# Ledger of designs, part 4: VH-VL binders against q6nml5

Target 1, 200 residues: q6nml5
Amino acid sequence: MFSEVEMARDVAICAKHLNGQSPHQPILCRLLQDLIHEKACREHGFYLGITALKSIGNNKNNNIDNENNHQAKILTFPVSFTCRTFLPARGDILQGTVKKVLWNGAFIRSGPLRYAYLSLLKMPHYHYVHSPLSEDEKPHFQKDDLSKIAVGVVVRFQVLAVRFKERPHKRRNDYYVLATLEGNGSFGPISLTGSDEPYM
Key: E = the ipSAE of ESMFold2; O = the ipSAE of OpenDDE; V2 = 0.75 times the mean of E and O plus 0.25 times the DockQ between their complexes.

## First folded at step 1 (VH-VL)

Design s04 (framework fv_daratumumab; at its last look DockQ between E and O 0.03; V2 from the best seeds 0.00; counts 0 for: pae O 10.0 > 2, placed apart)
Fold by ESMFold2-Fast, scan of step 1:
Structure s04 (fold): chain C 200 residues (1-200), chain A 125 residues (1-125), chain B 107 residues (1-107)
Amino acid sequence: as target 1 above (200 residues)
Amino acid sequence: EVQLLESGGGLVQPGGSLRLSCAVSGFTFSDYAMSWVRQAPGKGLEWVSAISGSGGYTYYADSVKGRFTISRDNSKNTLYLQMNSLRAEDTAVYFCAKEGYDYVWGSYEDYFDYWGQGTLVTVSS
Amino acid sequence: EIVLTQSPATLSLSPGERATLSCRASQSISSYLAWYQQKPGQAPRLLIYDASNRATGIPARFSGSGSGTDFTLTISSLEPEDFAVYYCQQRDSWPLTFGQGTKVEIK
């Protein structure tokens, strides 16, 4: 699910980058870089973009003003802003493009969600097809002459389970999703249309 | 072949400092996060610290935070652990360990597919 | 922090016997569990990752199973080189944690 949420972050910046300049522009650039790098949080999902800035507060305590970090004083500013987010949740209906096919399942990418796994056990009536005699035919899953699930195919699926993955040593997070085609006849491959509007 | 070789262990007095090194070969060092894992005599394994492939991000166990510093030199294919304010409780064999890679998911994973032989650090007066 | 509890602490077995080692997590970790073997004076060696996948070069007699909170490592028929200490490790959340170890020793 997409949402627009209010959140606050402490933005750390070297004092030298503020010398003779307004702190707003460099603080905003640093905030955006921090969000892009972090990618996602547990509470709100993937960060899609900053939609509004609400406030930039005064520098917090500099008691850890240790010049051993880049030989410069580091200032921390509390920033309040609104951010558009995408949080996958059990029961959500998503669509995405198949990026990898294995004998027992396929990996689907849906926007910022890179790791959505669709197990063969969750593809009723599909079976794995490999083409050992043709280099041009890629491995795929096929239902009785009706449809294919192959790299490049767009699939509509339901989220069965969600796992948040935190990597504090990288200051980077991600989400893993288990997908299913069970329960609804509209799940599975869908027609690609070039008429999707880029910014809607 | 992947190889990890630790060095720098030894006997040190309480309150002292020591720097461990881990020289690696057989993989693209900068692509993988690295960790230090220790084992006290007769005890189990304890994760101590981790560093990102670029060296830009670090993370520490609460027991060593503020005393230990993990770093790396990607040009020398070497991982370091600077240990300050050592206590008797820090006595252990220190292993360097490489982040795993899952070919199914195409992702770097937080299990350790290769380890060094370890280097013993003894903190005693 | 997720606590992993291994049982039993020690297994005294003879070559050719089956070994069954347990690892229990304090909360659900899905399948995000690895198993390591450590011989005296040596570094740990990865055996199993993500509960049931054998690492490269690991003999088929080693198998892992389980999900959620309860995990098992099975050695179907012990070889002399299998007498070692075995550790489980979770990667569901940080900090990374290990179990206390199970020692498989010769009777």
Scores: ipSAE 0.394, ipTM 0.738, lowest interface PAE 3.5, mean pLDDT 87
Fold by OpenDDE, look of step 2:
Structure s04 (fold): chain C 200 residues (1-200), chain A 125 residues (1-125), chain B 107 residues (1-107)
Amino acid sequence: as target 1 above (200 residues)
Amino acid sequence: EVQLLESGGGLVQPGGSLRLSCAVSGFTFSDYAMSWVRQAPGKGLEWVSAISGSGGYTYYADSVKGRFTISRDNSKNTLYLQMNSLRAEDTAVYFCAKEGYDYVWGSYEDYFDYWGQGTLVTVSS
Amino acid sequence: EIVLTQSPATLSLSPGERATLSCRASQSISSYLAWYQQKPGQAPRLLIYDASNRATGIPARFSGSGSGTDFTLTISSLEPEDFAVYYCQQRDSWPLTFGQGTKVEIK
């Protein structure tokens, strides 16, 4: 689920941003930006944060011709770092907050996972409740024991399926999760509210 | 209030070039990705190109790749679309569109919450 | 590319009636679907994003539902100003794509 992985990336920065100072800070900033834009990869899952900067190599670009034009010069540095990641997998037990209720299911957010979908078909004994008479009442799912799955409720669920969606240009990769409350475990609403953090 | 105003449209011959501009106001321009979406007369919407807030990432539809260039000047709050080697099929109203943004993860959301009124580009001999 | 197919092509209804518009994706796009309204001579307007979230200022009579491949835009009770063309759009994968549109016209 959670891991710390070692990664290596080439980080490109504009020479004008260095202002004759150490490139470490600009490089780190750019690296962070790149990871944010990429968001996730198939191998490691969501990037949660850089835990350590191991090394910054020398500029790979030897373009002598642009030495006098700092404004247009792009410098590329090899960077080695460790990153904390979150990779959802089938069978994982997670906790998340219901963000949206539909007639046929609910969307759950769990940490970096924005779209865990819990289908009505995967929450046995629950039924959709929508009061047409009260515009103020939010739709929810209700079980016979009066347990409710509504927006803001924290739900413990099991990952039934995972799908990785890769985008071109390494921008905003994402994971989709199908959630289920089925099984012999204690899945469903829990007393804790307001947390988007993934819990086992 | 968010405002997007396109300009630069007009009549151009096939093979010609045109540069569209979109002046924006009402939001921090550099924080949001922007897109161009076009609509041929009497037809549906077609995404053309997108650019990240910083301008570091650009995306193109296959139909315009190699011919169009999206860019932005954040200091001027202006989005651009350089269109080269124009074809008759490029005839359309070109809309400037602001993309949504998720501040929690710093992610661009590729839906368009604000649109300009568009500028007409006509490619004809 | 992901193809979005909207149905019906044209929907003829009277004010006050319920409108149901469908958008089907060629592959699963999770909830990455938006709906737009476009009136003649105007720019599109965002109605729904991420399948079911109403955009700011959008009346409650507009609602979106669905996930995966099948999505629905519902107008609970049509107002005169609701007669327009409606487009769905996916943001799951590049390139971004739109449906061909559904025209809601007055009967």
Scores: ipSAE 0.007, ipTM 0.539, lowest interface PAE 10.0, mean pLDDT 87
Fold by ESMFold2, look of step 2:
Structure s04 (fold): chain C 200 residues (1-200), chain A 125 residues (1-125), chain B 107 residues (1-107)
Amino acid sequence: as target 1 above (200 residues)
Amino acid sequence: EVQLLESGGGLVQPGGSLRLSCAVSGFTFSDYAMSWVRQAPGKGLEWVSAISGSGGYTYYADSVKGRFTISRDNSKNTLYLQMNSLRAEDTAVYFCAKEGYDYVWGSYEDYFDYWGQGTLVTVSS
Amino acid sequence: EIVLTQSPATLSLSPGERATLSCRASQSISSYLAWYQQKPGQAPRLLIYDASNRATGIPARFSGSGSGTDFTLTISSLEPEDFAVYYCQQRDSWPLTFGQGTKVEIK
């Protein structure tokens, strides 16, 4: 689900990077870098972009007693903002581009969602095709009616399950999705001549 | 069949250098992060270093930062550990370890599902 | 760095008995903990990941539980091949760290 949500973050800035200027623009740039690196959160899904800056509070880290510190001072500002987000959910109907084909399935990317896995077991009437003898035939899945699922193909699928993966050691999160083509004749490779993408 | 085969261990004096290799097979090497984990004789396991599948990101334990360099050659399916300025406390069996894979989700897991048998590095006068 | 403290250091038991191994983290690591088994002269073997999920091919007598700072590996009925050293390992933050080990030995 696409949403616009209010969020708050403590943004850390090295004092030397302010160059005597007001802290507004360096703080906003750092906030954007932090969100891009973090990628997603459990409550709201993927961060798509900041839509409004609500407030920048006063620095929290003003310890004047630290005269022995020869490192650059780090200033921490509480920032309140609104952010457009995307939270994948079971039952969502999404479109994405196949990025990798394995013998057992394919990875599909749908916007910020890089890891939608479509198992061959969820592709009714498809079979895996790969000839090691032919450089002209890349790996793909083939259906009886000449439909192909290969790298670069846009596929419409339903979200069967969602897993949030927290990687605290990397300070980076992600979502994984299990995709299915079952139960609907319009799931699968699509023509891009259509109008709106279907959503829940 | 996943195989991890370490080599390059041996006896070296303090201050010396050694390069460990780990030859891999049975999986698409460039898809997986790899680590070196060591175990001193009679002691527990210590994570040493990790490298991303592409080789673009490297990580080190504090005890080896600045002395050890992890690298990989994806065209040769080989992981390396360059060990410089060796110390007696670096004496250990060094294991090559592979990032795990979850076949249900098609996701990479940050635990070690396959390990080599290790190569012994001895640093002594 | 996160320190993992395993207890007891040594657990002396007979085949058929239940083994309970503890791992305590110096700070919360949510559920980001794995358990490994290591026999003499061998590489470690992954048993449990993310606190409670059995790795492929691991018998059902092995189970893991816990979250936050306190984690447990349970072997419901020890078999002769289970006498080994067991390590916990966290992936909550760099550097990755292991516990010091619990040796499970024949009484």
Scores: ipSAE 0.044, ipTM 0.617, lowest interface PAE 5.8, mean pLDDT 85
ESMFold2 (binder alone), look of step 2: mean pLDDT 91; pTM 0.929

Design s05 (framework fv_daratumumab; at its last look DockQ between E and O 0.35; V2 from the best seeds 0.00; counts 0 for: pae E 8.5 > 2)
Fold by ESMFold2, look of step 2:
Structure s05 (fold): chain C 200 residues (1-200), chain A 124 residues (1-124), chain B 107 residues (1-107)
Amino acid sequence: as target 1 above (200 residues)
Amino acid sequence: EVQLLESGGGLVQPGGSLRLSCAVSGFTFSSYWMSWVRQAPGKGLEWVSAISGSGDYTYYADSVKGRFTISRDNSKNTLYLQMNSLRAEDTAVYFCARGEDYYGSGSYDYFDYWGQGTLVTVSS
Amino acid sequence: EIVLTQSPATLSLSPGERATLSCRASQSVSDYLAWYQQKPGQAPRLLIYDASNRATGIPARFSGSGSGTDFTLTISSLEPEDFAVYYCQQYDEWPYTFGQGTKVEIK
């Protein structure tokens, strides 16, 4: 689900990068870099953007324990801010594009969510179709009607399960989602609903 | 056309230093994680170091940590590896490799383009 | 650190045969697994990323499968240019690691 949430981070900056001017620009730049690299957190999901800086606190000096250190001084500032986020949750109804078809399921991308797996076991009335004799015939899933799930098709699905992958040493996180078409009968390949869009 | 061109290899004595360079072209250099990967003669591949697109995040294999420093100059489209306190076991062909990045300075770190490598020999 | 074990160490086959190469990780790497081909005197070439996606320009005879700890590279019908060493690589967490390689050679 999309949200706007208050968050706080300790932002570390090399003192050489401050240039004696206002610290707000370097702190904001570093905070943005840190969030882009981290990608997501367990509590709030994917970071989509900072919507406001609320406060920047006083420096917390983290390098005082070793006075013989000749490395550049690192300054740490507690920053409070508001961030737009997207947290995948069980029950969410999402749309995404099929990126890969395997005999047992498909991988779907939905915005920042790159890994949504739709198992064939969760695709009622679909069967796997592949023509090994023709390399031009791509594998896909076919329903009894004219519905087809293949690479490039947009699919509406429900989130059945969510897995958060934490990588503390890389400081990069991700989410994996297990998708289903079971349920209300409105899930599956979608047609683009279009109305006339005259722009004058 | 994506091109990666390493230079700076050569023969050096144990304890010596050497700086490798990798000149890149054909892509937006600052958008990609970059890595050094080495291969000792007759051996397999070993990842050595990686650096984020902005240069703010660096990672090292334990075998080189404290001795090697990865850096980049985005204005010159050049990746560097400063190698200090070289040992015989550092003898290898060193490849410059581009990581994949769909989100600017993020990384997924399989390597879609490789340079031809530069040989570093630590002997004598 | 995550150890990748490739099997077999050497695969002796003739052109036209199917090659099946295995890579096993010491812990789950999800889908963060790539395959590379390396010919003598050349740089590695990316074949497969994210376990099963063919890289740009890679012929359809190459396919990857697996997830978690067990991965397979399949070459459906070997061409003379496919005789090389093949490496798997995980990029789930630092340090990134490679398997020791599988050499595919002419019988």
Scores: ipSAE 0.012, ipTM 0.516, lowest interface PAE 8.5, mean pLDDT 82
Fold by OpenDDE, look of step 2:
Structure s05 (fold): chain C 200 residues (1-200), chain A 124 residues (1-124), chain B 107 residues (1-107)
Amino acid sequence: as target 1 above (200 residues)
Amino acid sequence: EVQLLESGGGLVQPGGSLRLSCAVSGFTFSSYWMSWVRQAPGKGLEWVSAISGSGDYTYYADSVKGRFTISRDNSKNTLYLQMNSLRAEDTAVYFCARGEDYYGSGSYDYFDYWGQGTLVTVSS
Amino acid sequence: EIVLTQSPATLSLSPGERATLSCRASQSVSDYLAWYQQKPGQAPRLLIYDASNRATGIPARFSGSGSGTDFTLTISSLEPEDFAVYYCQQYDEWPYTFGQGTKVEIK
């Protein structure tokens, strides 16, 4: 689920950002931007943060000295770092907040996980409740014991399936999860305040 | 208050060039993706181009690739669209629009603020 | 590109009536779907994002629903100021695309 991985990447920065100072800060900034842009990878999951900068190598580019146009000068540094990641896997137990309720299921957000879909078919003993006559009543799922799965409710669930969505033409990759409440009876709404943070 | 103000529109001949500007205020410009969206007279909306807060990432619609260049000067809080090789079909009101908080949630590329637009007319 | 098809093209209603606008995507866009309102001579205004979240300052009479390929914008009770053109927009994949719009006009 959560891990700390060692990674190596080439980080490209504009020479103008160095201002004759140490390249550490600009490189780190760019690295963070790149990771944010990418968001996730198939191998490691969501990038949560850089935990350590291991090394910064020398500029790889044999750039022509263009002192007059720093905007055109790109420097590339090999960077080794450790990163905390979140990789959802089948069988994981997570909790998240219901963000949307449909007639046939609900969408749950858990930390960086935007889409954990919980199908009605995977909610034993729950039924959809919708009052077409009352605009004030929000749709929700209700169990025989009167427990409710509604928007804003924190739900403990098990990961049934995981899909990585690589988006080469989109700036960010993503993960999708199928959720289930089936099992030992420990899954379902919990009495925690709403949070998008993933919990084990 | 968030403000977006487009300028630079006008009449240009086919094959000509034009540079649009969007001056922004009321927010940390460098923290937001920005886009250009255009609307031909009496027609719908068409996304044209987007640029990240730092300017390091840019995206273009196929209809403008190779002809248009999006850029920004964060020190001047200004977004630009350089339009070259203009065609009649490029005639439109061009809106600058604020997109995602680049360093925030990072998952919302809808446009929450729009300028009033600037008209570009390409005609012989 | 992802094609968004809005229906109907024009919706003629009276103030106080319920308006239901549809937006269908050629492929799933999950919930990366926004709705905008545009009045003549004005810039679009964001109404709904992520398919069902109401933007700041948007009246409660506006609501969005749907996921995947089928989305709906509902105006529970039309106000005079609600007569305008409405656009859906997906931001799941580049290029971002808009629907062709639905005009809500007064009957």
Scores: ipSAE 0.052, ipTM 0.682, lowest interface PAE 4.8, mean pLDDT 87
Fold by ESMFold2-Fast, scan of step 1:
Structure s05 (fold): chain C 200 residues (1-200), chain A 124 residues (1-124), chain B 107 residues (1-107)
Amino acid sequence: as target 1 above (200 residues)
Amino acid sequence: EVQLLESGGGLVQPGGSLRLSCAVSGFTFSSYWMSWVRQAPGKGLEWVSAISGSGDYTYYADSVKGRFTISRDNSKNTLYLQMNSLRAEDTAVYFCARGEDYYGSGSYDYFDYWGQGTLVTVSS
Amino acid sequence: EIVLTQSPATLSLSPGERATLSCRASQSVSDYLAWYQQKPGQAPRLLIYDASNRATGIPARFSGSGSGTDFTLTISSLEPEDFAVYYCQQYDEWPYTFGQGTKVEIK
């Protein structure tokens, strides 16, 4: 589910941004901003953040003229770092918040994973309630013990299948997950936290 | 409490320049993507530009590329839009808007908070 | 760029009635679509994000649905304060784009 992946890249920093200090913080800031633009991939999943800077090599000084013919001093540092990733995989146990309820299932969001689909066929003993007794209650799935799966409810589930979808020219690639509550009595609603973060 | 307040609008002649400011409070400014969105009198919304929390990444609508520059000063909690070579079609109320925070690192997604806007009129 | 087309341009209804607003994208935007409400002289206000999630503080009468290219904003029972202009926006691709707006006015 979660992993640490070692990565390396050259990070360009304008010398004026160093202000006589260590390049550590400017390099970290640049890597974090680059990570925001790094699309999820099949091999590593979603990139969540930088967990450690392992090494910063000697700068490779590159001089570049700006459009006004003024010299701009750019320092390029080879950097090795560790990145935390989230790769959904069959068998993973995840937690997420129900975002949409349809008559035949629900969509759950777990951290950066937007499309985890829990079919009614994979919710043993639950049934769809379209016309709730209270008119202020929305459609949901309910069990005999009155446990309910509704928008805003946090659900613990297991991953049955994963599909990676590459989306050229878009801001994001997507993962599609099929979820199940079968096989373990602890699966299902766990609390009313409203959190979208995945948990172990 | 989140607040965004634009300033710097006014009347300017075609070919002129203006710098808009957006002062923010109530959140960690450097963690959020910020955008400028404009609205011509009686017309709809048009996205103009966006800038990352660090200021290192910027994006522009084709209609303003090469003329407008978005920037920010995180020490002053202020977003800027430098507008050069202004045209009559740039006449609009300019809003600053905050992007959704994704894991505390900022995001360029939807706009959860907006300023009240500042009017820019380009006329001779 | 992705073009968003809203329909109808104007919707004339009475308080208590259901309003249904459409937004169609020229290309798939998955569920990366938001809805905003704007009243005269005011800034836009976020209503719905990710096609169907209600923003904090937004009344339950507002709901969003759809995915891909076809999206709907529904107001189940109009209140007097709901007569405003509504805009959809995609954030799946640069540049970000808005629909041209739907005006919900009193009949």
Scores: ipSAE 0.429, ipTM 0.747, lowest interface PAE 2.5, mean pLDDT 85
ESMFold2 (binder alone), look of step 2: mean pLDDT 92; pTM 0.944

Design s07 (framework fv_daratumumab)
Fold by ESMFold2-Fast, scan of step 1:
Structure s07 (fold): chain C 200 residues (1-200), chain A 121 residues (1-121), chain B 107 residues (1-107)
Amino acid sequence: as target 1 above (200 residues)
Amino acid sequence: EVQLLESGGGLVQPGGSLRLSCAVSGFTFSSYAMSWVRQAPGKGLEWVSAISWSGDSTYYADSVKGRFTISRDNSKNTLYLQMNSLRAEDTAVYFCAKEDYGDYEWYFDLWGQGTLVTVSS
Amino acid sequence: EIVLTQSPATLSLSPGERATLSCRASQSVYSYLAWYQQKPGQAPRLLIYDASNRATGIPARFSGSGSGTDFTLTISSLEPEDFAVYYCQQYDDWPLTFGQGTKVEIK
């Protein structure tokens, strides 16, 4: 689910990077950098972009002596803003591109979601092809109608399970999704053009 | 033409200082994080330091922390590495490398030719 | 720090043969793993990113696989220009780290 949500973050920035006439721009740049690093949060999913700045509060005077020949002063500003987010949820129907094929399944990327795993057990009628006849052919999954699930193929799938991965010491988060093609004839490889040729 | 061009390498005595530069052309420098990666003669690659697109965040390998300072001037399309208190083990070819935007894409898709730094008496 | 161990240190092969290079991480790096090729006197060249995606311009004979702690770079049929040193690199966590390299040399 895509959403636009209001949220708040404390933004830490070195005083030397503040422009006295336009302090908002450096603070917003740092906020964007922090959100890109964090990637996602549990409540709202992946951060897709800042849509509006609501307020920047007063600094909290976090003074740090960096012992680098000059005192470095770090200022922390509370920032309220709106952010477009993407939160994967069980039952969601997503489209993504196959990025990795293993003998027992494939990883699909859907926008910011890098870890959507589609098990061969959840690909009805597909079988693994190692491509022993061609040195240049990539491993893939193939169905009787010659439909292929291979790196580069766009697949429509349903979210079976969602797991939030948190690494608080690194301030980096992610989501893992288990995907399935079961239950709907429209799931599987899709063609966004007039061509219905099988993919590699 | 897309290019990274390092300069500033040379011979320096132990305890000395040296400043490396990387001149960037052909892409929007201010949109990408940058790194320095070194390679000692006959050895493998070692990541040294990284700087965010804005210059606000810097990262260092433990072996150089406190001695090296990475910086950038986005108005001049130039990346810098200030190296102080140089040691014999800092002898290496230093490569400037472009990292992709965002933490999920931190791999080096563009490299400079490298500049040799020799720390010897 | 995450340590990457590459094996073997050296592969001696003939043109046309298949090369299989291993990279093992001391802890899970998920799919945040890249492979580079370096020829003598040259800068490294990106081959593979996200463990299995070929970089732009990289021939189909190069493929990457694996996830978590075990990764493989495969060259299906060696061309003369493929004899080089290959490095893996993780970007899951700081500091960024490289493997020690595998040299693919002509037999």
Scores: ipSAE 0.005, ipTM 0.452, lowest interface PAE 11.5, mean pLDDT 84

Design s08 (framework fv_daratumumab)
Fold by ESMFold2-Fast, scan of step 1:
Order: sequence, then structure tokens, then C-alpha cells
Structure s08 (fold): chain C 200 residues (1-200), chain A 122 residues (1-122), chain B 107 residues (1-107)
Amino acid sequence: as target 1 above (200 residues)
Amino acid sequence: EVQLLESGGGLVQPGGSLRLSCAVSGFTFSEYAMSWVRQAPGKGLEWVSAISGSGGSTYYADSVKGRFTISRDNSKNTLYLQMNSLRAEDTAVYFCARDLEWELLDYYFDYWGQGTLVTVSS
Amino acid sequence: EIVLTQSPATLSLSPGERATLSCRASQSVSSYLAWYQQKPGQAPRLLIYYASNRATGIPARFSGSGSGTDFTLTISSLEPEDFAVYYCQQRSDWPLTFGQGTKVEIK
């Protein structure tokens, strides 16, 4: 689900980057870099963009500076802001583009969600086609003449399960989703043009 | 079709240097994390180094830290391993390998090159 | 680092027989375990990932099971092309590590 949520982060920035008429811009830029790097959090999902800046507090002065000419002073600012987020949840209906086909399933990208896995076990009546019939065809899954799941095809699917993937040593998170075509006749391919269209 | 081709291996004396290359084709290189995995004659597989798709994150086995540098040039679709201060125990076939899940950084290797032999001997 | 111990070191069997290979981790790797096949003079080939998922093009006779510290690769009925060395690999933590290998050879 999409949401606009208020959140707070401590932003660490070198004091030398705060010089200028617009002191809040460097702090906002660093916050954006931090969110892009982190990519997602457990509570709110993927960070899509900052929608409003609420406040920037005073420097917390929590870091030790060795007062060396070769050491820059690091300042830490508490920042409160609103952020548009996307949290995948069980039962969500999403559209995305097939990016990789394996013999047993496919990976679909839906906006910021790069890893939605659609197992062959969750594609009722589809079968893997290893040797395409023509030079225009790639390895794919097929049900009938017009129902093909191949790289570049846009597929409508339902979220069956969600896994939050945390890499604290890299300060980078992600979400892995298990997709299904079961339960609704509208699920499946909606485009055969091979387009890689963003969801949002 | 996915292809990975290593080059740059050869005979070098202890303390010497070699640069290995892995030329890739058949996929969008920048979207995949890559690794170097080596195999000493008659021995098993040993992971050496890994690099993220963007090149922003690198990891090394303790045995090669400070001596080897992994890098990539996404504009040339090429992975590199710069090997310095080579030792006899670095003698191995070096394979480049592609991460199964692009940009997820899970490092299950779905495609491998044929390998290039590095021999460190006096 | 996480140490993977494979057993047996060598498994001598005939075509048509079932092969069962073990991989034990020194600490939990959850399900972040893969299996590879390597034939003489060739690069390794991915068989199984996430403990139990078959990779692209891998025959149904290959299956993986287990979680935590104890994992098994099963080949339900050996074909001539299955006589090779098999390695397990974990990705639960850095550095990435492989087991020492199990050689499946003709009796």
C-alpha cells in the first residue's frame, strides 16, 4: 500500500558543507542520499520521495572531534519530514514487468519492488517453453496463444507473501515478494509488447 | 545468451602482480553483482571477492584483503581482479561468476566463466 | 566465518541408484544454501538455491532439503552424467563459503 507518513531521521553532515545562504539544502540533500541508499524500512516500506520538510533541529553534538586540521567536524541534525512510501502487503494487486525468466518461475519488477517472484506453481495452466518456435520468441511460460509470460511482458499479479531483506552492514534494505496468479481470471499478462514500464 | 570469459592468467613469480579480466555479454551488466571464485589444483572452491552492480560495494576473503582489488567497468561490460603480492597459495583457476538475483546481492552463482589459470611459482 | 562440512567425501554408486549428500554448517544459515555440480575441466553449475529451489534447466531428479545447519542434496536415480563433484555454498554471512565437496563416482 501507498502512504504519506511523518518520520524522523538524524542526518550526519560535514560542517564545511553548511556554508551558504541556504543552509537547509545540504541537510535535505544528505537526507535524500541516506533514504535512497537505505531504500526501504520495515515499518513503512520503500521510500518514494520527501513530500514536506517539517523541521530541522539543532546539532546534537554527539560525535568526538579530534580538533585536527585534517579532521572535519561532523554535525548531526534531527530532521522531521513527510515521506511517500510503498509497503507491499499480502493481498495487494500489482502490475510489473518481467525481468528474468527461470525454468521454475519469473522475477517481476513493480515500481521500486524489484524482486516479485512468480513461481510456475502459482501460474495455473502455464508451462515452460525452453525452445521457442520462432526467432522472435524467448524462453517463456505459456498457457494459450495470447497468454505468454516472457521478459518484457507486463503481468498483473497478487502478493502472496512479503519478506523484508535487511543488510545492516551495508545500511541497505529491500523487499522480496512472492506473487501468484491464482484466484482471479484478470491476473496474468496484460501486455506482449516487451515494454519496461514503471508502475508509479 | 549469457557468456562470461576470463583472461589475464599466466605464470608469475612470488611477489608479482597480474590483472584478470572477465568480459560479459548477453545481459545488462550493471544490474548484476559479480564475484571471483578460485580453485587450487585438485582442491575445492574458494570465494575470493564480490562487487555490487554499481561497483559501490566490495567484499574480500581474508586471505586476499590488502593484496587483491575487485573492480568493474560497466561501460565496457568487464569485471577485473587486480592481484598484487602474489603467493604460491594463490595458484588456482580463477572463475568469474554472476549473482543469480540481480542487485539483490544474494550471491548464488547462476552463470560462470570457463576460468583462467594463475600459476605462482619460482 | 561459517564453515560448511560435506559428507561423505566420496560416494561410490551405480547408475540408477539414489545419492544422498550432506552439508552441515557451523552456525545457522537459515535457508541461504546452494548446491553446485562440477565436472572435470568444467566450471561449476548451479543446481539448487534457497536450500530447495531448482535452478534453470535442472532435472527433477535433483532435490534439496534442510534449513538451519543441516542440508541434504538428493539425486533420486543417478544418470551417467551425474557422476561429478558437488559443492554446497552459504550466503548467510560474509565471507561467502563453500564446502570441501563430495565426489560421486561410479562403483
Scores: ipSAE 0.000, ipTM 0.434, lowest interface PAE 12.3, mean pLDDT 83

